Miniprotein binders against q9lnl0. Designs and how they scored, part 23

Target 1, 290 residues: q9lnl0
Amino acid sequence: QLRHGFYEGTCPPAESIVGRVVFNHWDRNRTVTAALLRMQFHDCVVKGCDASLLIDPTTERPSEKSVGRNAGVRGFEIIDEAKKELELVCPKTVSCADIVTIATRDSIALAGGPKFKVRTGRRDGLRSNPSDVKLLGPTVSVATSIKAFKSIGFNVSTMVALIGGGHTVGVAHCSLFQDRIKDPKMDSKLRAKLKKSCRGPNDPSVFMDQNTPFRVDNEIYRQMIQQRAILRIDDNLIRDGSTRSIVSDFAYNNKLFKESFAEAMQKMGEIGVLTGDSGEIRTNCRAFNN
Key: E = the ipSAE of ESMFold2; O = the ipSAE of OpenDDE; V2 = 0.75 times the mean of E and O plus 0.25 times the DockQ between their complexes.

## First folded at step 26 (miniprotein)

Design w4 (at its last read DockQ between E and O 0.93; V2 from the best seeds 0.77)
Fold by ESMFold2, look of step 27:
Structure w4 (fold): chain B 290 residues (1-290), chain A 87 residues (1-87)
Amino acid sequence: as target 1 above (290 residues)
Amino acid sequence: SPEEVRQKIDRLIRALQEAMKTGDPTEIMYLLWEVSDLAFMLGDPEVMLLAYEIEEALFQFFRTGDPSKLEQIARLVEELIRKLQEE
C-alpha cells in the first residue's frame, strides 16, 4: 500500500537523492518543472501512475512514446539519472513511478509552488501500449473536460487546479493557439504581441504564463480573468459558467490555489497505482525487466 | 445521443474534405482536435491514434517546413476519413 516515508527503512536517502538530481537539473534549466508536470500527467491519466510512459519503443514493440501526443514529453534523462544513483545505493528498491512522483513534487517546490508530502510505494507497470494513450486536446470544451476528469475521480475544482496549475509554467507553440490570435475578445495588446511573435519561422513558442513563467503560482488565473489566456482550453475556463467562479477564486487567492493544487497533485499521483506484489521494480526505467 | 454523434461525425468528414481542398494545415489541425476529442469520448483508440499521428506530422511540418510532411498528412487524412465513414 502507499504510505508516507515508504523508503525510510529500505532506502533512507531515496527522496533526498531524487531531490538533489532534480535540483541540479532545475538550477541549470528552469523549464524542468514544466517538463516533469507534463510527464507525470501523461503517465498518470493513461492507465495509472505506473511509469508506463517511460518505456522506450523497440523495433518489435511500440510503446506509449510512439504516440504523437507524447512526442513533446521530455525530462526522461532526469528520471534516468535519479534511478542510476538509486540503483547504486539501494538496488531494485525504488520504483520509477515513485521517482516521477517525487521528482515532480520537488520541481514544483523549486519553482515557488506549494511544498507537499507524497505517499510512496508505487510499483512499475508491465505494459505500455499505444492504444492506451487517451488525452484531450487544447480546444476541448469544458463540458467534455469535466466528464473526462470525473471519469478518473476528479471534481471540477480539482480539474481547474490541474489545468491552470499545469499551465502556470511552460510554453505553447504558435500552432496550438492560432484561434486565440483571431479572437476579438482576447486582450488586444497581447493578441498583437502574439501575432508578431508567431511570424517567426519554425513554429515559435510563448510562455503560457505571460508574467511569472517560471513560477508555480496563481498568475495564470489572473491572466484568464484579463482575457490573456494563451490556449483555448484555458480561455474556456473563464468563459464557462461551470468553472468561472473557481477561476476567480484562484485568481484572487494565491494561498487557496496553492493548497488546491497541492491536493490535486497528491490525488493525481495516486491514480491506478500498483502496490504490494503487483508490477515490478524496474532496474532501467526505459525497459521492462527480463 | 447516437444520432447526434453520427451527425457530428458526418460534419467532421465534410469539414476535413473541404479543408483538404484548401490545403490549410492549421484548419486541418483544428479539425483533428475535434476528431480526437470525439474519439476520446467514444472510446475509439484506432481513430484517436490516427488523429494523433496526423497531429504530430502537422507539428513537424510547422517546425521544419519539410514539404514531404504535407504528402504524408494528406494520405493519413484520407485514411482518417475512411475510418470515420466506417463509424
Scores: ipSAE 0.816, ipTM 0.924, lowest interface PAE 0.8, mean pLDDT 94
Fold by OpenDDE base, fold request of step 32:
Structure w4 (fold): chain B 290 residues (1-290), chain A 87 residues (1-87)
Amino acid sequence: as target 1 above (290 residues)
Amino acid sequence: SPEEVRQKIDRLIRALQEAMKTGDPTEIMYLLWEVSDLAFMLGDPEVMLLAYEIEEALFQFFRTGDPSKLEQIARLVEELIRKLQEE
């Protein structure tokens, strides 16, 4: 079972090593937070937090990473680097799943988000199958989203915290929000700006959080209230009666958001985890041991 | 309800067919999201996977402008329609 300080007896420097690696990358590229958030989410909500997302496809078999919906996931090199260092000092001890969890936590803190503890002791899964990938699109209805999150044990508040919190950093390609550009309800100034930005070739990207794109804060919710949400799902959160009040609460109470987001992240990181003797400890996060 | 689901599927099929006629990749993309979301709720990984594949092709098209991707997309969408019809 997961516990705090899981590696205290087996790899005392585990979390510090991960933290250092994350910091080094974050210091050079602040988009790391967004990358890791997405990575963890895409891993955890697909057959649990078992690092299945990290498996590279081979000529023999595809992996979750082969799925187009995961094409934009980044940060694998961070995990690899952490794993490499860990394997030097604590061989075959720290799972890739735990590295992802720890790394994401640390990156959130670096981005000004909440600091929270994570329980460790995750094991790496033995399955990475494209057919397991189940992710919702950017235009999903709130109702559908609620059902989806409920199915994995998240209530509405946690869902809002996770969705918005995840979008408080990072970018979205123009192709993901063409509907918003055409939405008369969108803030006119932002709409104009986005139209201009999206005129460029190669499917440009814009920050989902237009004000603090490198900070994990409640700003995204304020923007939702201001009709400045980029993705339809985010706009839907403020428009839907089931989530509107939550959005408002987060918008006006950053502390509440941070607490909620911390809780959401902790919970997310524990979805369908393998523990004990289940799964394996990968030596290479991109490949199964066998 | 099952009937409602069927109606939605039929709507999406028609919409996809129409989108294919117009050739608007953006329209196709958004329809694919609806399809994939529906498939998500229905627990149909085959449809989801195919939708994701098409999405990837679309993204590649948006990124590269390679018209050959449109042909690929067309083929895949046709396959998707067939699958949806079989639901």
Scores: ipSAE 0.636, ipTM 0.858, lowest interface PAE 0.9, mean pLDDT 95
ESMFold2, look of step 26: ipSAE 0.789; ipTM 0.914
ESMFold2 (binder alone), look of step 26: mean pLDDT 84; pTM 0.812
OpenDDE base, look of step 26: ipSAE 0.502; ipTM 0.801
ESMFold2 (binder alone), look of step 27: mean pLDDT 84; pTM 0.812
OpenDDE base, look of step 27: ipSAE 0.266; ipTM 0.695
ESMFold2, fold request of step 32: ipSAE 0.803, 0.783, 0.755; ipTM 0.918, 0.913, 0.900
ESMFold2 (binder alone), fold request of step 32: mean pLDDT 84, 84, 84; pTM 0.812, 0.816, 0.810
OpenDDE base, fold request of step 32: ipSAE 0.578, 0.634; ipTM 0.837, 0.858
ESMFold2, last read: ipSAE 0.761, 0.778, 0.793; ipTM 0.905, 0.911, 0.916
ESMFold2 (binder alone), last read: mean pLDDT 84, 84, 84; pTM 0.813, 0.820, 0.812
OpenDDE base, last read: ipSAE 0.635, 0.603, 0.627; ipTM 0.858, 0.848, 0.855

## First folded at step 27 (miniprotein)

Design x1 (at its last look DockQ between E and O 0.68; V2 from the best seeds 0.00; counts 0 for: pae O 3.2 > 1.5, pTM O .721 < .8)
Fold by ESMFold2, look of step 27:
Structure x1 (fold): chain B 290 residues (1-290), chain A 87 residues (1-87)
Amino acid sequence: as target 1 above (290 residues)
Amino acid sequence: SPEEVRQRIDRLIRALQEAMKTGDPEEIMYLLWEVSDLAFMLGDPEVMLLAYEIEEALFEFFRTGDPSKLEQIARLVEELIRKLQEE
């Protein structure tokens, strides 16, 4: 079963080792939080938080990484570094799935987001199939998104916390939001700025949170209210009557957002977990033990 | 409902066919997002994975400007239309 402090008896330094590795990477590159948030989301909502996303494809066997929707996921080297150190002090003890969970929690706090506890005791999955990858796109309707999140146990408030909280940091390439640039309801000054930014070669990117792009805070919801959301899905949240009041509540109450985001991240980190004797403890997060 | 789903599929097929005639990569991408979201809701991994593959090729085209990606995209979109027609 998952519990707080799962490793206190078997690997007492487990969480501190992960924390130090994450801090060292974050200190040099503040985009680490966005990378780890995306990694955990793509792992957890696709057949559960079992680190199946981390498996590298081979010439004989594709993996979830082979799917284009996962091509932008990065930060695997952070998990590798943490795992390498953990194997030196506690061989075959700390799962890759727990490393992802702890690392993401720590990166959120480093970026000014909530500090929260996570339960541990996850084991690593034994499959990573491209056909398991199911992720909704950036223009999905609120109604469809609500149904999808409900199917994995999340209510509307949790969905809004995860979507906005996941986008308060990070970038979007211009190809993802051309419909926003053409939308006359978008803030006219931002729309003009984006038209100029997107003239550059090689599909340039912009921060999804135009004001505090490296902080996990409620600013993305304030941007939504001001008609400054970059992605269509984020703009949909303020336009749709089923989510509008939740967006407003988060925009005007940062404490409420942080508490809601922490709770949402705790719940997401427990989707479909393997515990007990299920799964394995990988020695290399990129490959199955067998 | 099954009837509403069929109507939506038929509309997407026509839109993809028209987008292929104009050759507008951005129009194709937005249609692919509709297709992949529909495939998600229907539990259809073959259509969904093909849509993801086309999306990846489109992102590479937008990032690099490599015109060989347009030929790849065209072939994959025609395969996607065929799979949608078989629904």
Scores: ipSAE 0.733, ipTM 0.897, lowest interface PAE 1.2, mean pLDDT 93
Fold by OpenDDE base, look of step 27:
Structure x1 (fold): chain B 290 residues (1-290), chain A 87 residues (1-87)
Amino acid sequence: as target 1 above (290 residues)
Amino acid sequence: SPEEVRQRIDRLIRALQEAMKTGDPEEIMYLLWEVSDLAFMLGDPEVMLLAYEIEEALFEFFRTGDPSKLEQIARLVEELIRKLQEE
């Protein structure tokens, strides 16, 4: 079972090692927070937090990483580096799934987000199948989103916290919000700016949070209220009666947002986890042991 | 309601057919996301998977500009239309 301090007896330096690696990368590149958030989300909502996303495809077997929906996921080198150090100190002890969880938690804190504890004891899965990848698009309705999040144990408030919290950092490719660029209700100044930015080839990216893209804060919700949401789903959150009040609450209360986001992250990290003797402890996060 | 779902499906089919004629990848993408949403609501894994394949091809097209991807998209969309009409 998952518990706080799972590695205290088997690998005391586990969390400190991960934290150090994360810090080193974050210090050089503050987009690490966004990368790890996306990585954990894309892993956890697809057959649980079992590090299935980390598996590289081979000539013989495709993996979740092969799917276009996972294109652009970054941070694998961070996980690899942490794993390498852990294997030297505590061989075959710390799962890749736990590394992802710890790393993401630490990166959020570095970005000014909430500090929260995570339970550990996750094991790595034995399956990484492209057909398992089922992710919602950026234009999904609030109703559909609520249904999807409910199916994995999230209520509406937690959903809003998670979506906004994830989007308060990081980027979105122009291809994901072409509908917004054409939306007359979008802030005209921002729309013009985005049109300009998206003229370039190769599907450019823009920050979803235009004001504080490197901070985990409630700024994304303020932008939603201002008709400055870039992704349709974010704009839908402020327009839909079922989520509007929550967006407003977060926009005007950063503490409330941070607390809610911390809770959401803790819950997300525990979706469909393997424990005990289930799964395995990978020695290489990019490949199954067998 | 089932009737509303059917109406939505019919609209999407017509729109997809038109988008295929014009070859507008942006329009195809918008419609694809709507199809995915519908597929999720209906719980149809085959439709969802096909939609994801189309989306992958679209993303490749946007990244590379390879016109061959548009042809692939057209084929996949036709298959999607067939599946939607069978339900």
Scores: ipSAE 0.033, ipTM 0.454, lowest interface PAE 3.2, mean pLDDT 91
ESMFold2 (binder alone), look of step 27: mean pLDDT 84; pTM 0.813

Design x2 (at its last look DockQ between E and O 0.84; V2 from the best seeds 0.00; counts 0 for: pae O 1.6 > 1.5)
Fold by OpenDDE base, look of step 27:
Structure x2 (fold): chain B 290 residues (1-290), chain A 87 residues (1-87)
Amino acid sequence: as target 1 above (290 residues)
Amino acid sequence: SPEEVRQRIDRLIRALQEAMKTGDPTEIMYLMWEVSDLAFLLGDPEVMLLAYEIEEALFEFFRTGDPSKLEQIARLVEELIRKLQEE
């Protein structure tokens, strides 16, 4: 079973090593928080938090990473570096799944988000199949989103916290919000700004949170209220009656948001985990042991 | 309801066919999101994967501007239409 301090007896420096690696990368590039959040989400919602997303495709078989929706996921080098150091100190002990969980937690804290504890003891999965990947697009309806999150044990409030929490530090390519820049309901000043930014070639990216893109805070919800949501799903959250009040609550209460986000992250990190003798401890996070 | 699902599928097929005539990659992207969401609801991984493949090709096109990608996209969309017709 998962527990706090799982590695206290087997690898005491486990969490400190991961934290140091994460800090070093974050210090150089503050977008690390967004990268790791997306990585963990894309892993956990697809057959559980088992590091299946980290598996590289081979000539013989594809992996979850081969799927287009996972294109642009970043931070693999951070996990690799942490794993490399851990294998030197504690060989075949710390799972890749736990590294992802710890790393993401630490990156959130560095970005001014809530500090929360995570239980460890996850094991790495033995399956990475493209056919398992089920992810929603940026224009998904709130109703469909609620259904999807419910299927993995999240209520509406937790869903809103998780979506906003991820987007408060995330980026979006221009191609993902062309519908918004054509939406007359969007803030006119922001719309004009985005149109200008998106004129460039190669599908430029913009911060979804235009005010505090490097902080995990409730600012993204304030922008939703101001009709300054960039992704359609975020705008839908403030417009839909089932989520509007939650967005408002988070917008006016950062403490409430942070607490809710911490809870959401803890819950997400424990979706469909393998424990005990299930799965394996990979020595290379990008490949199965066999 | 099954009837509502069928109507949605038929609408998407028509929209895809129209998008193929115009060749607008942005429109195709929007449709891929709708298709993938529908596939999610239906539990059809094959349709979902094909939509994702098309999305990937679209993103490559947006990044590179390579016209050859549009041809690839067209072929994949035709395949998707066929799959949806079989639903």
Scores: ipSAE 0.304, ipTM 0.705, lowest interface PAE 1.6, mean pLDDT 94
Fold by ESMFold2, look of step 27:
Structure x2 (fold): chain B 290 residues (1-290), chain A 87 residues (1-87)
Amino acid sequence: as target 1 above (290 residues)
Amino acid sequence: SPEEVRQRIDRLIRALQEAMKTGDPTEIMYLMWEVSDLAFLLGDPEVMLLAYEIEEALFEFFRTGDPSKLEQIARLVEELIRKLQEE
């Protein structure tokens, strides 16, 4: 079963090893937080937090990585490095699914976000099927998004925390928000700036949080209120009556946002987990055990 | 209702056919998001995966400007239209 401190008896340095590996990568590259947030979300909402996303495809067998919606997921080398160190001190003990969970939690704190506990004891999945990948796009309606999040156990407040919180760091390529540049309701000065930025070659990117792009904080919700959201889904949250008040609450209360985001991340990290005798402890996070 | 779903599918097919005439990759991308979201609601992994494949080819075109990607995208969109017509 999941519990706090699952590895205290079997691998006492587990969480500190993961934390050090994450810090070393984050220190060199502040975009690590965005990468790990996306990795955990794409893993957890597709058949649960079992690290199925980490499996590399082979000539004979595609994996979740073979699906185009996952093509932009990165940071797998961070998980590999943590796993390598853990296998040296605690062989076959710490699951890849737990490494992803701990790494993401630690990267959020490094970026100024909430510090929160996670339960551990996840085991790694035995399947990674492309047909299991089910992810909504950046222009999804609020109504459809509510249905999707409800189907995995999240209420509307949790959904707003995850969508906005997941976008308080990271970038969006210009191809993702051309409808926003054409929207007369978007802040006119930002529209002009984005139009200029998007004239560059090779599908340039912009920060989704224009003011604090490397911090996990409530600024994204303040941007939504000011009609400065980059993605359509984020703008939909301030426009829709079912989510508007929650966006406002987070925008005006950073503490509330951070607590809500921490709770949402804790819940997301427990979707469909394998425990006990289910699944395995992979020795290589990219491949099933022999 | 099944009738509302059928009407939405028919609208998407017409929009895809029109988008292929204009050849606007951005318009096709936004239609792929509508298609994949509908396939999500319907539980149709074959349509959803095809929409994701077209989306990735479009991202590759936007990143590289490689005109061969436009030919690939056109073939895949034609296949997607056939799949949607079978709904």
Scores: ipSAE 0.726, ipTM 0.894, lowest interface PAE 1.2, mean pLDDT 93
ESMFold2 (binder alone), look of step 27: mean pLDDT 77; pTM 0.692

Design x3 (at its last look DockQ between E and O 0.77; V2 from the best seeds 0.00; counts 0 for: pae E 1.7 > 1.5)
Fold by ESMFold2, look of step 27:
Structure x3 (fold): chain B 290 residues (1-290), chain A 87 residues (1-87)
Amino acid sequence: as target 1 above (290 residues)
Amino acid sequence: SPEEVRQRIDRLIRALQEAMKTGDPTEIMYLLWEVSDLAFMLGDPEVMMLAYEIEEALFEFFMTGDPSKLEQIARLVEELIRKLQEE
């Protein structure tokens, strides 16, 4: 079963080791928070938080990494580094799924986001199948998004916290938002800036949060209010009557956003977890044990 | 409703066929997002995976400009249309 402090008896330094590894990477490269947020989301919503996303494909076996929707997921080396140190101190004890969960929580706090506790005790999955990858695209309607999030146990408020909170850091490539550049309702100064940024070769990228791109805060919701959302799904949240008031609440109350985001991240981190004797404790996060 | 789903599939088929005539990769990308979101909601992994494969080829084309990707995209879109007709 999941509990707080699962490793206190079996690997007392577990959370501090992960935290130090994450800090060292974050200190050198502030995009670490965006990378880990995306990694955890893509792992958890695809058959649960079991680190199935971390499995590398082989010539004999494709994995979730073989699917293009996961091609932009990065930061696996951070998980590897934490795992390597943990295996020296506490062999075969700390799961890769727990490392992802702890690392993401710590990276959020480093970026100025909420500080929150997570329960631990996850075990690692024994399956990584490309056909399990099911993710909605950047132009999805609010109605469809609500149905999808409901199917994994999340209400509308949790959905808005995760979508906006996941986009308060990170980048989007120009190919993802060409419809926004053509939208006369978009803030005219930002639209002009994006047209200029997107003229470069090789599908350039921009920050989704134009004001605080390296901080986890409610600024993305203020950007939505100001007609400055980069992605269509983010703009849909302020335009749709079912989500508009939630966007407004988060935009005008950073404490409410941070509390809601922390709660949403806690819930997401517990989707479909393996515990007890289920699954395994991988020694290498990139491969199943043999 | 099933009737509304069939009407949406038929619209997407026609739109894909027209986009193939113009050869506009951006228009194809937006249609693929509609297809993949519909396949997600219907629980159709074959259509969804094919849409993802085409999307990846489109991103590779946007990143590199490699004209061989356009031929790959065309073949895959024609296969996607056939699978949608089978719905």
Scores: ipSAE 0.651, ipTM 0.872, lowest interface PAE 1.7, mean pLDDT 93
Fold by OpenDDE base, look of step 27:
Structure x3 (fold): chain B 290 residues (1-290), chain A 87 residues (1-87)
Amino acid sequence: as target 1 above (290 residues)
Amino acid sequence: SPEEVRQRIDRLIRALQEAMKTGDPTEIMYLLWEVSDLAFMLGDPEVMMLAYEIEEALFEFFMTGDPSKLEQIARLVEELIRKLQEE
């Protein structure tokens, strides 16, 4: 089963190696935090945190990467680099699933977010099937979102913390919020700014948090209150009675947000994990051992 | 209720058909999100996969502006409509 310090006896430098790799990439590109958050989320909510998302499709077999909703997921090179170094020091020891978990945790801390511990001992899954991918769109209702998160063990508060925590550093392509730039209730100044930004070709992207896009903080919730939410789901959170008070609490209490986000991340990282002799330890995170 | 679900499906079918006539890829995208959400709630991975495939093609179109993608999208949407009619 999962435990703190799982690799203390088998690969003592495991977490330090991952941390160093993450730092090097983050130092060059601070959007790494957003990339890894999305990667872990898209992996964990689809048949558990088993690194299934990392599998490349082949001519013989499609993978979860073949699904359109996973388009734009980034950070695979970070995981690959960490895995490469780990395999040199501790061959066939550290799972790809654990690398993702550790890497994401570290990237959050680098971005000024909460520091939290993660239990390790995850094993890599043996399945990556497009048919398993079930993800909600950016215009989903709060009620549907609550139902979806409940099905994986998240309560409403944890859901709000997770969504906001991801979006406080995330980016969104213009195509994802065309409904918002046409919404008369959206802040007029922001709406005008976004219309201008989205005039460019090739579907430009913008930060969902317009004020502190590189910091994991409660600013995204403050913007929700100010009618400055970019994605429909984020605007829905402040408008829906079931989530409005939670958004307000986070907006006015960064400490509360950070604590809640830490708990949410810990919980997310343990969804449907494989342990013990289940699954495998992949030597290449992009392919099954066969 | 089953009746409400059927009504929602029928509405989506009509909307998709209309969107296909206008050729507005943005409208198609938002309808696909609704379709995928519905498929999620109903536990229909086949419809969800097809919707995601269409979404991917749409994003490619938005990124490249390649008109050939619109033809691909049209074919896939027609397939989606057929599947929804069978539900």
Scores: ipSAE 0.363, ipTM 0.747, lowest interface PAE 1.5, mean pLDDT 94
ESMFold2 (binder alone), look of step 27: mean pLDDT 84; pTM 0.813

